# Designs tried in a protein design chat: VH-VL binders against Ubiquinone biosynthesis protein COQ4 homolog, mitochondrial (COQ4). Part 15

Target 1, 235 residues: Ubiquinone biosynthesis protein COQ4 homolog, mitochondrial (COQ4), of Homo sapiens (Human) (q9y3a0)
Amino acid sequence: SDGAGPLYSHHLPTSPLQKGLLAAGSAAMALYNPYRHDMVAVLGETTGHRTLKVLRDQMRRDPEGAQILQERPRISTSTLDLGKLQSLPEGSLGREYLRFLDVNRVSPDTRAPTRFVDDEELAYVIQRYREVHDMLHTLLGMPTNILGEIVVKWFEAVQTGLPMCILGAFFGPIRLGAQSLQVLVSELIPWAVQNGRRAPCVLNLYYERRWEQSLRALREELGITAPPMHVQGLA
Key: E = the ipSAE of ESMFold2; O = the ipSAE of OpenDDE; V2 = 0.75 times the mean of E and O plus 0.25 times the DockQ between their complexes.

## First folded at step 5 (VH-VL)

Design x2 (from x1 with heavy chain E99D, light chain P101Y; framework fv_recaticimab; at its last look DockQ between E and O 0.02; V2 from the best seeds 0.00; counts 0 for: DG spot H99, pae O 9.2 > 2, placed apart)
Fold by OpenDDE, look of step 5:
Structure x2 (fold): chain C 235 residues (1-235), chain A 122 residues (1-122), chain B 112 residues (1-112)
Amino acid sequence: as target 1 above (235 residues)
Amino acid sequence: QVQLVQSGAEVKKPGASVKVSCKASGYTFTGYYMHWVRQAPGQGLEWMGYINPNSGYTNYAQNFKDRVTMTRDTSISTAYMELSRLRSDDTAVYYCARDGLWDYVWGSFDYWGQGTTVTVSS
Amino acid sequence: DIVMSQSPSSLSASVGDRVTITCKSSQSVLYSSNNKNYLAWYQQKPGKSPKLLIYWASTRESGVPDRFSGSGSGTDFTLTISSLQPEDFATYYCQQYYSTYTFGQGTKLEIK
């Protein structure tokens, strides 16, 4: 929709040609340097339109997902009550998430804002996906090392079908040594795929209302099993 | 019109189980949480838990986690609540209630069943 | 769990009276992301199912008379009936749906 103006904050209207160029450029850059999260984000936004519609529709069919789409909660330093999270019991989702952020030196604000999605609701869906990424690390017990990231990407790819996740999942292993690659292919990827298939859509979780829930209970609810090995020790 | 119709009154002995049904109509069954709330005679409302009819996932109140099982049959838009190991203090009216989160009221219970009286007596 | 405390437990009033019921939550039920209070009020008449009156602390459910109003934020909430009608004699419950679901103990409104 050629809207005369921005559809949402940070929206940059682009033509199909511009989107194509952005997609190609971002893909090239992401392949060249996979740590360019901004390029991965651009790639996701420019290539994920159809998949985002499917995800949105899936969210609409779920009560909690629908609520999320209506209320549009955000996960950022401005929306999180870190003091509250710190006060939660050990083993709670909130406490473990906070621990994850601290241990891995990650900020919720590290996620790039959505810019190139020409639909406000879909823009939110992809934004939610980005903001939930660290939550998935917490949920899956995956570190932010290369193996952990690949495992999470495989899980996300299975869950969302987003092209950027699929690409990340497939190209990520190219950077690994032989031993790590063997473990990834034989144990970690199958685990990620199995859990991704078994678990409901993780975008339909209202995480902000589950801080007090035990991470263990949440994993049980979702059917997420323990990883086959300690991934941090493999990096 | 949204309707929740529950099964009839039950009389059970201590130690038995009871299964209450709640048939939903007038809306997309899988699009709304279904809650169960009970009320003992002359007492207040007590939330028991909910089920997501779409996924089948449940969340039970701590007091019921070991005794309650919530299920659903999506083919007939029916939710079930089974309470096991019944005690005299389980005597109550049991309600199913829809979480009106989709269109109008998020998180609050906008429609209720008529209630099912469960009496536990020796 | 968030504990909801209502006051008073019972109240006697006459038709035409202004009635106020209070509800206090043990924790804030205000969500910072949307600035909404996850609080509802229900009316229950004897032998009947509860009926939703107010949600988001202050929004009336469809069909609810204007004489019912909800106010408050954070931990302190109030249900007000501006002019009590004969059909308003019932038990009222507050509910939080911020974290899980919990009800107040109820307030029985009786005719004086």
Scores: ipSAE 0.016, ipTM 0.533, lowest interface PAE 9.2, mean pLDDT 89
Fold by ESMFold2, look of step 5:
Structure x2 (fold): chain C 235 residues (1-235), chain A 122 residues (1-122), chain B 112 residues (1-112)
Amino acid sequence: as target 1 above (235 residues)
Amino acid sequence: QVQLVQSGAEVKKPGASVKVSCKASGYTFTGYYMHWVRQAPGQGLEWMGYINPNSGYTNYAQNFKDRVTMTRDTSISTAYMELSRLRSDDTAVYYCARDGLWDYVWGSFDYWGQGTTVTVSS
Amino acid sequence: DIVMSQSPSSLSASVGDRVTITCKSSQSVLYSSNNKNYLAWYQQKPGKSPKLLIYWASTRESGVPDRFSGSGSGTDFTLTISSLQPEDFATYYCQQYYSTYTFGQGTKLEIK
C-alpha cells in the first residue's frame, strides 16, 4: 500500500499511480536516449514485480541460486579486490570483468541504488540482475555499443522476461541503420534467443567465486556459443 | 579431450571437386567457429574461411570465395569444406581448426585436425 | 589484409641455445577496446598439424613449456625459446587474428 514505510535502505515507497507515471516517463526517456541507464533502472523497478517473483522463486529452487539469495553477495569496490583481479591469468573471468570496467570507465559503485521495489528480497534480485548485466557483455562477447546492447537485451528478455528487457529488445533498434538492422534480425536475434533458452538462469551463478575461472570454460559450462559475427564494426 | 578427425587423402583431376570432412568430439561443436587452412607442399599456411556451426554463417577468404563451400551437420558434429574447379596448385594439406577463446573480434586456433592431403594431377 | 613478415626464414641452433624469432605486421594488431594484441604463435613439426603456443602475443597456451615466451606490441613481436630441447626443432609461424587471419611465412629452426 501507499502507506508502507521504507523496507530497505534507499527505498522510496510509491503508489500504483506513481509507479505508472515513473514507468511511462522512464520508458520514454530510455527510448529517447538508450544510454540513460538511470531511466532503464527506474523502468525495471516500476514494471517488474511479477517477473521478479518468478525469478526469485526459480533462484530458491536452484542450490547455487538459493545460496546467493541467502548470502546476498554484492559486486562493489568494497567487496572486490581490483588489484587481485589484475593479477589473475589472462582470459579469466576476473581479468575480463576488470577490462570491461576500464573500457567503459565505470565502477560497480556508479550504479544507482534500488529505490522503487516494494519487497526487500525482490529489490535484491533486481540489484543482482543489474550487477550481473555487466558480466553478460563478457559472457556473450558483446560490445557496449547500441547493437551489442540490443543483442544482450534479447538474451535477457528470453532469460528473465523483465518488461524493461522486452521493451529494450523491441524498441532499441529504432536508431539502427538498415545494414545493422538486417544483420540483427537475420543472425543476431536468433543467436541471442537460442542461447537465452539454452543457458541456465544466469542469476543462479555465484560469479564472485569464479573470478579465476577461464572464460572459455565458463562459456562451455553455460552452453553459450560464439556469436555469428563480431558487432563492433557494425554499429 | 578435444579432437578433430578429418577424412582421408584424396587424388583428383583438374576441374573436379573435393569435399573434406572434420568430425569434432570432446566439446560443444556449435559453441566454436570452425576454420579451414591449407598448406601447399613446402609452403606456409593459408586461411580459407570459417563456418559458425551453430548458425551456418560462413565467411570465405577472397581468393577462395567463388570456389569454396563450407557446411556442417550438427547432428554428427561434423564440418565440411568443398573446393571446386580444382587446379594443380590446389595440391595441399587441408586442415580444420577450432577458433578458441574469442573476445569482441576473434580467437586463435587452439585445436587442429590431422590434415587431409589433396593431390590434383592429370 | 594485414601482411605478416617473419625473420629469419631459417635458423640453425644447438640444443641449449636461446633462440628468438621476429614477426612484424603491416598494421597494428592492438585492439584498443580491450588493450590486447591479437597475435598468435604456432609450432609445426614435419608431417604434423600446427600447435598453438602463444596467443594475445604473450599468453602461453595450456601445456606449453615455460621456455617458450612471447613479447611485443602493436606491430613488432618476438617469440623466444630460452633453452632449446630436441623436440623444439620445427617450423614456427606467427599469425594475426585482428582482421581476418594472416600467417607469417614461417621460420624453420634446424639442428646445427
Scores: ipSAE 0.048, ipTM 0.623, lowest interface PAE 6.2, mean pLDDT 85
ESMFold2 (binder alone), look of step 5: mean pLDDT 93; pTM 0.940

Design x3 (from x1 with heavy chain E99D G100E; framework fv_recaticimab; at its last look DockQ between E and O 0.01; V2 from the best seeds 0.00; counts 0 for: pae O 12.4 > 2, placed apart)
Fold by OpenDDE, look of step 5:
Order: sequence, then C-alpha cells, then structure tokens
Structure x3 (fold): chain C 235 residues (1-235), chain A 122 residues (1-122), chain B 112 residues (1-112)
Amino acid sequence: as target 1 above (235 residues)
Amino acid sequence: QVQLVQSGAEVKKPGASVKVSCKASGYTFTGYYMHWVRQAPGQGLEWMGYINPNSGYTNYAQNFKDRVTMTRDTSISTAYMELSRLRSDDTAVYYCARDELWDYVWGSFDYWGQGTTVTVSS
Amino acid sequence: DIVMSQSPSSLSASVGDRVTITCKSSQSVLYSSNNKNYLAWYQQKPGKSPKLLIYWASTRESGVPDRFSGSGSGTDFTLTISSLQPEDFATYYCQQYYSTPTFGQGTKLEIK
C-alpha cells in the first residue's frame, strides 16, 4: 500500500496482491459458508471495482442518484428514527421496513462497513448497496430464508451487475432441495430477473425520503409485481 | 440560463384530451425531476405529479392517476403532460417545474414554465 | 398527504410595512436526520408563474432580496417581509416537500 492514509472511515489500504488474496480467500469461504456475510462483503469489495464505477456513473446521471451521491445518506440504527417509522401508516415503506426488521430480527447495523475499496465515493456506493439490501427485501416482499435471499440476489445481480451478487445468485441454489429448486428456476428467478430489468436502478432511490410513501405506490412506480408465490411457505 | 418553455394555450371540449409540452434548456434535462402543477382560475396550486426524465418513471397525484400521463423525449429535452377525459373543472393554467434537487426527490421548484392555459368548454 | 394551511388568506398593507404570513402543516416537516424543514415559499404575481423565494424554511433563493425571511420549524412557519416594496404585492404560497408536495391555499397581499 502506498503510504497514503485511510481514504475513509474503516478503510484498509491494500496492495493488489493483498486484494487478490482476500478475494480468493473470501470466495472460498463464501462458497463454504454462504452465511458468512463478512466474506461476501470482502469479495464484493475486492472484485467489484469496475462494476462500482459503472454504478456510480449511472447514479450520477440520475437526478435522485446524483442527490444520493452528494448527500450520502446512511441507513443505520443511528440514522433511522425508529419511533417515526413506527408512527407511520400501515402499508407505508417505513412501517413495512420496520416490520421487516422486526419480523426477521435483523438490524440495519448488520451490514459490515466498507474496508477494501480504494475510492471514497465507490466505497459509499457499495455501502449503500449493502444498506439497501434489507429495503429490497421489503420492496420485493422476500423473506430472509434461503429462497428469499437467492431471489433478492438475482434481483441485485440484474440491477447492479456486481460480481458478488452474480456469484451469490448462481451458487445459492446449490443448497436447495429438488422441489425448492424447481420453484426457484421455474417461477422465482424469472420473476426476479424480469422485475430487475424493468425496475430502475434501486440504488437511485432516496429511501430515507420515502418513508411515508405507500409500499404499493412505490412498487407501482418501480414496476415491481407481486411474487408468484409465497416464498416463506416454501422454505 | 435555465428555461422551461411550454406549448401554447389549448381549448378543448369535455371528454377530449390535451397534451402540453415543456421544453427545457440551459441544463442537463435528465439530471432533474420535472413536476407538473396546475392552477385553476382564482385558485391555488395543485401538484399533479412528476417524471424522472432519465428513467421515464412517473409518480402521479391520486386525483390524476387515472387520467394523466407524463412522458419525455430526451432527444429534445422535452417533457409532456397529457390529461384525458377532460372536464370543465380541468380548466386551469398548467405549469411544468424543475426540481432544484436539494435533499429530496419532491424538492422545491426553482424554475417554472410560463404556464399553459387549458380551457375546457362545451 | 400533508395539509398546508396559510393565514391570513388575504391582507392589505402599505409600502414600508412589516408583513407576516403564517403557514401550518398538518404534520411535522422537520427531518430528524438532517434537522432541516422541508418547506418552501413562493411568490406569484398575476399572470405569472410562481417564483421560489425560500427553501428549507429559512434559506433565501438566489436573487431574493434580504427583506424576505423565513422562519419556523416543525409545523409552524412564517414568511416575513421586513419592509414591503411596491413589487411585493402578490400571492404567496407555502409548500411542503417532506412528502408528496402540497401547497398552502395562498395569501394574497394587496395594497392598502
């Protein structure tokens, strides 16, 4: 690493060789244990540089995306007003997101901080991607079970082109039983792909400004259709 | 200089449709949301909806959701608002307005078109 | 939708007067994350399009005279003209953009 200090909080300067080693190691671990979100994160950071540039540029060309890049909103327990979200009407994005967090017992802080991206803005883009992940679960109506995660990964892969999403999308199904796999291939993946292609870039959504918007209205805006089946019952 | 130039006045019969254009210049058309606001004679301002010129995605006010269509032609930096099934109470001045793109997708409107008068009469 | 209520609906004043227009929102338009009020004020003259005066409740748009000021937070907001000029006779609107944009009913400022 050229003796340059960290570019952002939690930045760990690494050489190309180190990045390569991290990529290989994280890939192996992610394949071994797909629930190692930290390894998936490392893989994304070390392999996604070119894709992140493309995403960043795409965001710059979008009014809302440009605003997000400028203002750099974060989705964390420190930035979310949970009381406000709780007070929102049923069916609102904020209320449904909160419900998702509660039902699935997940925290916005579960996402690992970006460490291995050697550009501050790109580091934010990947951080935003991570923080929006749970929002995508909410938007798509997908649970956090293995099927739900795979569906979201397919959607993300189509939306972002990130290598880690693509890898996750392809290798995720290997762990499924025959019946689940059939449903995934015949119904859920096509649905995810179709919606991913139809919807605008979901990173360009200023979610923090849309808490009061009805989830239904947002889905309509994005062209997101209802899932073909209840995924929770399939797991 | 940022300019929004709208199409001329329209006179329509009830049940007809009207399409108003808004040509943008002096800025990157796809970089800002375009909103539509109308004002009936002697009345206040009513928000109708917006379009993201980059993606073409729209969000309409509930009162217009079934009658309004917002589109854009990026090649000529022009936004369009079409209102169908016109009624007498649709008589108003229609404005396009640019979002200043400051901390919110619904942001304040820093530039406005000159307005297009639409008169619906039998 | 957030409902915006202006008061008064109309007022008469003379050149040089201090004028105050109030706007109330049915819900708070203060965003806790950045502590900004998503409120704007517009001026509209007869036969003309609205002109942005104030955004974020208190920030003047470029080119707006210093005699215009915005204040308030949460649900209560005020537009103040410190010394009314002849060109200031117009209709004023408040707008919230915390959620789906909505306007107040307007305040017509007339010459006394």
Scores: ipSAE 0.000, ipTM 0.500, lowest interface PAE 12.4, mean pLDDT 89
Fold by ESMFold2, look of step 5:
Structure x3 (fold): chain C 235 residues (1-235), chain A 122 residues (1-122), chain B 112 residues (1-112)
Amino acid sequence: as target 1 above (235 residues)
Amino acid sequence: QVQLVQSGAEVKKPGASVKVSCKASGYTFTGYYMHWVRQAPGQGLEWMGYINPNSGYTNYAQNFKDRVTMTRDTSISTAYMELSRLRSDDTAVYYCARDELWDYVWGSFDYWGQGTTVTVSS
Amino acid sequence: DIVMSQSPSSLSASVGDRVTITCKSSQSVLYSSNNKNYLAWYQQKPGKSPKLLIYWASTRESGVPDRFSGSGSGTDFTLTISSLQPEDFATYYCQQYYSTPTFGQGTKLEIK
């Protein structure tokens, strides 16, 4: 946009036409190569505006969510004390989150920063969602393999309604073999949808204050049930 | 005090079926997978499959897949394993064993039932 | 499936002896990112069910005496009993749980 400066760090102001082109291009590229996570991020940023407003508004109405919007906590390597997380009791949220990162060979910083959202508060909301995504793997007991990601996307689609989550949930299974697809449809999707409907909005949870909490206790608090089977062997 | 108590020994003829029970106590039955492992006389341990008592989902070892059925009754905290079309080489001790849920990968077996001897003879 | 090979198949030893049992997997059972080997050791006494001794290759289960120790990584693992006691006569099995569980064929340890 002419004469407009950045609204936040990394912001790239774009016209409505540029947003349309970015959305179309990123959708095509993400469909062609689902491992282009940068294109999935662009798609989410350029197509999610209405849903982000709904999510922000519901966060404002929730006491914990409003505090998160005001305080803007982050889950990243610069904000986490990984040594402290390692020292936590086995079975705590923080220790199990660290184990998830280690087992799956990911880090909190694997996601690109938000660029194409033209509202600073909504940019924080989508950034928070991305950081919470890895936490959902820990909460749901899902690995980062193709099957596990699809299951998390179904949960997220039910929870958030974000277009990129809905698209990932419906089109991600195309790359699965027949046995994995059958298990996904018959067991894992119903489980993910049921838990997504039952659990409170996961964006309203202040994870940074819960590292020492037992993961078992947190799952019971959220109404999240155990997965139907060992998912790792089905990748 | 976690305890897995299995049904008593059985003698069967070839071609029959056997159903072994495993009653759990001292823990939340639906919070752990239940596995079945058998041991032929003088032989090692052979994994047969598991059931998730919470969901009812089952996963069977390939060589038992068309003959085994695993079920449970959550109201009495009991798991069942039924093996059909018995052969003499199915003579073994059959164990139930517990595995923790929520692990991203498989778990070790921390508690075992006492075993149920099944003898298949003409 | 991952094949587990144990050696020796049997051995005899005296009370107080140091005993080692080895186990080799056909594929690595190590997740390098967390440095955990998904390998367990079980003790089975005659007429009894197996008892978990060691998990994650080297971590003792609660209530297991400290004379039992596990070591190794990747494909090669060892169970060591540092000072053999009369109650340690049993058959010992290794097991991987990196994927579909499989067991070694067992090692029978006889006292005297």
Scores: ipSAE 0.090, ipTM 0.626, lowest interface PAE 5.2, mean pLDDT 85
ESMFold2 (binder alone), look of step 5: mean pLDDT 93; pTM 0.948

Design x4 (from x1 with heavy chain E99G, light chain N34Y N35D P101Y; framework fv_recaticimab; at its last look DockQ between E and O 0.01; V2 from the best seeds 0.00; counts 0 for: pae E 9.4 > 2, placed apart)
Fold by ESMFold2, look of step 5:
Structure x4 (fold): chain C 235 residues (1-235), chain A 122 residues (1-122), chain B 112 residues (1-112)
Amino acid sequence: as target 1 above (235 residues)
Amino acid sequence: QVQLVQSGAEVKKPGASVKVSCKASGYTFTGYYMHWVRQAPGQGLEWMGYINPNSGYTNYAQNFKDRVTMTRDTSISTAYMELSRLRSDDTAVYYCARGGLWDYVWGSFDYWGQGTTVTVSS
Amino acid sequence: DIVMSQSPSSLSASVGDRVTITCKSSQSVLYSSYDKNYLAWYQQKPGKSPKLLIYWASTRESGVPDRFSGSGSGTDFTLTISSLQPEDFATYYCQQYYSTYTFGQGTKLEIK
């Protein structure tokens, strides 16, 4: 153990054994209830160290990614003017992000703080990933229901390689009915994988500088195509 | 700008097949699904299916799933629709159409080809 | 498939008139979590391919005049042309894209 105090706000230093127990417990709970986002967070924090290093290193090599790592932007009520987003035209990234928040009855502050990562830069990377996850729902046009979340997990697994994303992508479908599973396998997974390969790493995008950009233009820039069907209509 | 240019009119006998082409330009062909819609004389529009040009995956409407095949050639940005075992009631204009982006919502069709008339006569 | 029904099948009107076309779906096309109706309207002039007018039931496509408006939710939808122009005489189709892609049978708008 390091025996030191916190490395950043909310940090809880843990031994390798404690991390193993947290990883096992959170994995079990996340499989039982994928909507336990707090357990998914614990799983990601306790199992993702090597992958987070890979993600951080690729962000350093990208000019926009490096600026994000340096400036440490946050997407929260204290950093984001939601009223200004409402003034943006329909179809802009900022306006559609605000719509996502309204429809799903969430705020930017809903996400739990990072606790179990023993490097402050990597703690920021996983925190940024969680905040960007909401942007991915907006970019991909995916709802927060079970089917939509699984589709986003497939995209994220291809993009990031995070163990929690890979596990969610493979085991999340266990709770689906036969019709939803058939569509997932035959159409939605191929779509998510194709877009995950084609799009640049979404952690390298400075979304706070792009609120005014047309969502159409952004999707074309990233190579993200429309889903084959409306996922909510299948749920 | 975005253009979809289709192959010329066809005259076929019952039982034959027809293959209609749709050449895309002005956008990234593999980034958008291509849909096919037909319109019989004096009738409305009928969706036939789509192809994902990047992967080649297809989804066909129930009425056509046993007779239609959709393919593409990404090297020339061209989609194809082949309808087999033609009947006289397959006489129609066949359109290709590009699926829209999210600001038009996916599944609405923002660009259409000029149409290809297929006549099936004994 | 979701069946789309339009009414009337045809109508006759004069330049300057207000025209209303209705479209009913056999089941809801409202994506409740996104609060969007997956309903589009197309205009087709004789001998031409269709042209997108309205998506999300009420959002005008770029370049479409503001005299065209869409309204409705769930299963009942309306296309309104507030002041008919000579170029508006055409056939109009509604389309749902909630689960598959189904068109209404069309409404032919003719000059009186």
Scores: ipSAE 0.006, ipTM 0.514, lowest interface PAE 9.4, mean pLDDT 83
Fold by OpenDDE, look of step 5:
Structure x4 (fold): chain C 235 residues (1-235), chain A 122 residues (1-122), chain B 112 residues (1-112)
Amino acid sequence: as target 1 above (235 residues)
Amino acid sequence: QVQLVQSGAEVKKPGASVKVSCKASGYTFTGYYMHWVRQAPGQGLEWMGYINPNSGYTNYAQNFKDRVTMTRDTSISTAYMELSRLRSDDTAVYYCARGGLWDYVWGSFDYWGQGTTVTVSS
Amino acid sequence: DIVMSQSPSSLSASVGDRVTITCKSSQSVLYSSYDKNYLAWYQQKPGKSPKLLIYWASTRESGVPDRFSGSGSGTDFTLTISSLQPEDFATYYCQQYYSTYTFGQGTKLEIK
């Protein structure tokens, strides 16, 4: 490896050439198989530098975002108090998040660690983005099926501008049937875009401090409207 | 003012080792990669490798991988380059040069040492 | 390794002349994510250490006179001295730092 030595845990130092190759390869693979989340991750890390800087700067300008950047909270099974979350009232962010994880059989630990970002702080930003992804599912009320994932990606694309989100948002629909595609284009994408534009930067939310908050109240705070009903019956 | 001051000229026999020092001042030593470049008489510049003074991580050019050792002493802001198994074609001026910031190695060399002449002769 | 090729190897010019030195890389040194060319130009006078002139292909190092300019992208790069001064007679090297570090063979600029 032509690397400069690890800057953070799991960092793989790479040359620009290597990053370019990784970007090209991961892009090709992601296009070929959009379910290759690992490739999407690689693509995001290797192409997202400018966008990550913008996101970081945006976080720095927000008091809560700045605190997140300082304290570096992580969302993992080791950091979450699952017992606490389980004890929270129904409808709370924490309880609903836990429900989401359970229903969708998703673990916070399934998120790939950042590897190819050479700036430690930016590496955290993209890691945070990954770790809050499931939280966005919770916030938006989106399932983890293809349609739900696409909707979340559109939301993320609008919120972050990350190339990988944009790519996912655009190419995700390729595998959808005509009916699903029609609903996606006519209702879900507009909804995602509208909510994405209206909501503040969701990376600036200190979710770990809001477990007790009503999900409804949080949605209201963020200006997130209820998802279209079609999401539950499709794909 | 940023300064890189290298050790004096060396005369060595074939098969010997030479260790060149580079003392940095005027900046945070651990904040920048240190590179080593050599130049044979009348020839161009050849990159030898770099060290991250903070972590001690090194990366050597393929041509030197088995013979060069780069180290640092952070307490005195000094980088070292040791070349072993010297041969006549190792006769050159050896330069230390400050590279990129510690968080990104891929940068130009903005400050150079004055150079150390190493002569390898029988 | 990326090979850097400079042209010409030597050049004679007079004070006041416009001088152009070309550097070609065997591979592109443009990193699209940063939109930067990983290319630098150095000046070296006899018996002295190299001096950084240009980095990122076109950015002048602090203290470098305006008569020095770098241009190009991808694989083709040019160092231009708009009006040659007496102190500019030296050897110039291009360098890529896109993948490892490699230098051109140098261009010796001599007084005509």
Scores: ipSAE 0.045, ipTM 0.657, lowest interface PAE 2.6, mean pLDDT 91
ESMFold2 (binder alone), look of step 5: mean pLDDT 92; pTM 0.944

## First folded at step 6 (VH-VL)

Design a03 (from a01 with heavy chain S57Y F101Y Y105W; framework fv_ficlatuzumab)
Fold by ESMFold2-Fast, scan of step 6:
Structure a03 (fold): chain C 235 residues (1-235), chain A 122 residues (1-122), chain B 107 residues (1-107)
Amino acid sequence: as target 1 above (235 residues)
Amino acid sequence: QVQLVQPGAEVKKPGTSVKLSCKASGYTFTSYYMHWVRQAPGQGLEWIGEINPRGGYTNYAQKFQGRATLTVDKSTSTAYMELSSLRSEDTAVYYCARGDYTSGWPDAFDIWGQGTLLTVSS
Amino acid sequence: DIVMTQSPDSLAMSLGERVTLNCKASQSVSNYLAWYQQKPGQSPKLLIYWASTRESGVPDRFSGSGSATDFTLTISSVQAEDVADYHCQQYYSYPLTFGQGTKLEIK
């Protein structure tokens, strides 16, 4: 019959004007505090519709990406087999992902839910992007401190073209001290941009089928070079 | 064969600086991080820091930040550790050691140099 | 910093005995733990990495076990050439830290 109910869990229908207001407010708050997941999520949802369509179309054209869109895998504590991941070899994607989560005190479930995207498939694409963000920290060897987040945002901006990633990349650096800013501009941005251009779209990677793959082999497959330094103690 | 070669001994006076060498052979020098570890007489091992030979990027234990300087010469596959403002407590064997870098995180040290005994005395 | 504590500080064993060396981390290091053997007058040699994986060329009598905070290095049937200091090391997070070492002697 009519299929009563929301397009997806947590969906909130909004008008174009409401989306514009949410985008303006969330952009201001995200620049003020990039660690606010809720504001970053709202900015991504309200400003990225055209870009999300482009990303979705890229996924449709890739065999692995098309499979991801069809099967819609999720990365969460309820979908992860912690015991299996803990049994994997050192240096494997799954094992290093667990180390990233624990060392940075981040949960797979910390992402804000998708609310303001009216297309169910595009809502999945932006939710997938959010869940993959932690994988990118692992893949790029970046911590969740301010400098590490900015480096990941430069990679994401080049890879996706999402307005939230572009804003985070360009305005995030204003929060850095002089030493971190020098390292960012001279070393880390060129590295992130080069790898972002070289790598295939990271949304096309079926991470859940690559848990056993070594990070070295995965980086070589993607054309990503190892991080130039361990980004610690810099702010 | 893979090896790291260090000079046997160095004697320095307090307040001076020393620059210790570690020559790598038998592998691609820029594919592994080089770590520096010291061991005071009769004591355990203490990590000083690491360097990525490809880019020259360094990370140090807080105790050595500002006093130790790690560098490399890619043309000779040689790593260096300079330690400044030497004191008697810096008397120790200084090792270089190779660590793989698979995930952007440190790995165990599979190859070690034979160590340089630094004696700081007046 | 993660503090690594080894026990005992030293022990003397008879040839052929089973030897157990302990290493405790002040907080979880998952499986990112290595064991090194350092014979008198020599540099350390990697024995075990990933808590329980033997390095290539290491005799089967050496085995590692444990996870999170509590780790054990076991030497079945100790040999004369096993006289050494044994060091555990976490490589889970920076700064990298070692235990104080356990000295193994033959009596």
Scores: ipSAE 0.089, ipTM 0.641, lowest interface PAE 5.3, mean pLDDT 85

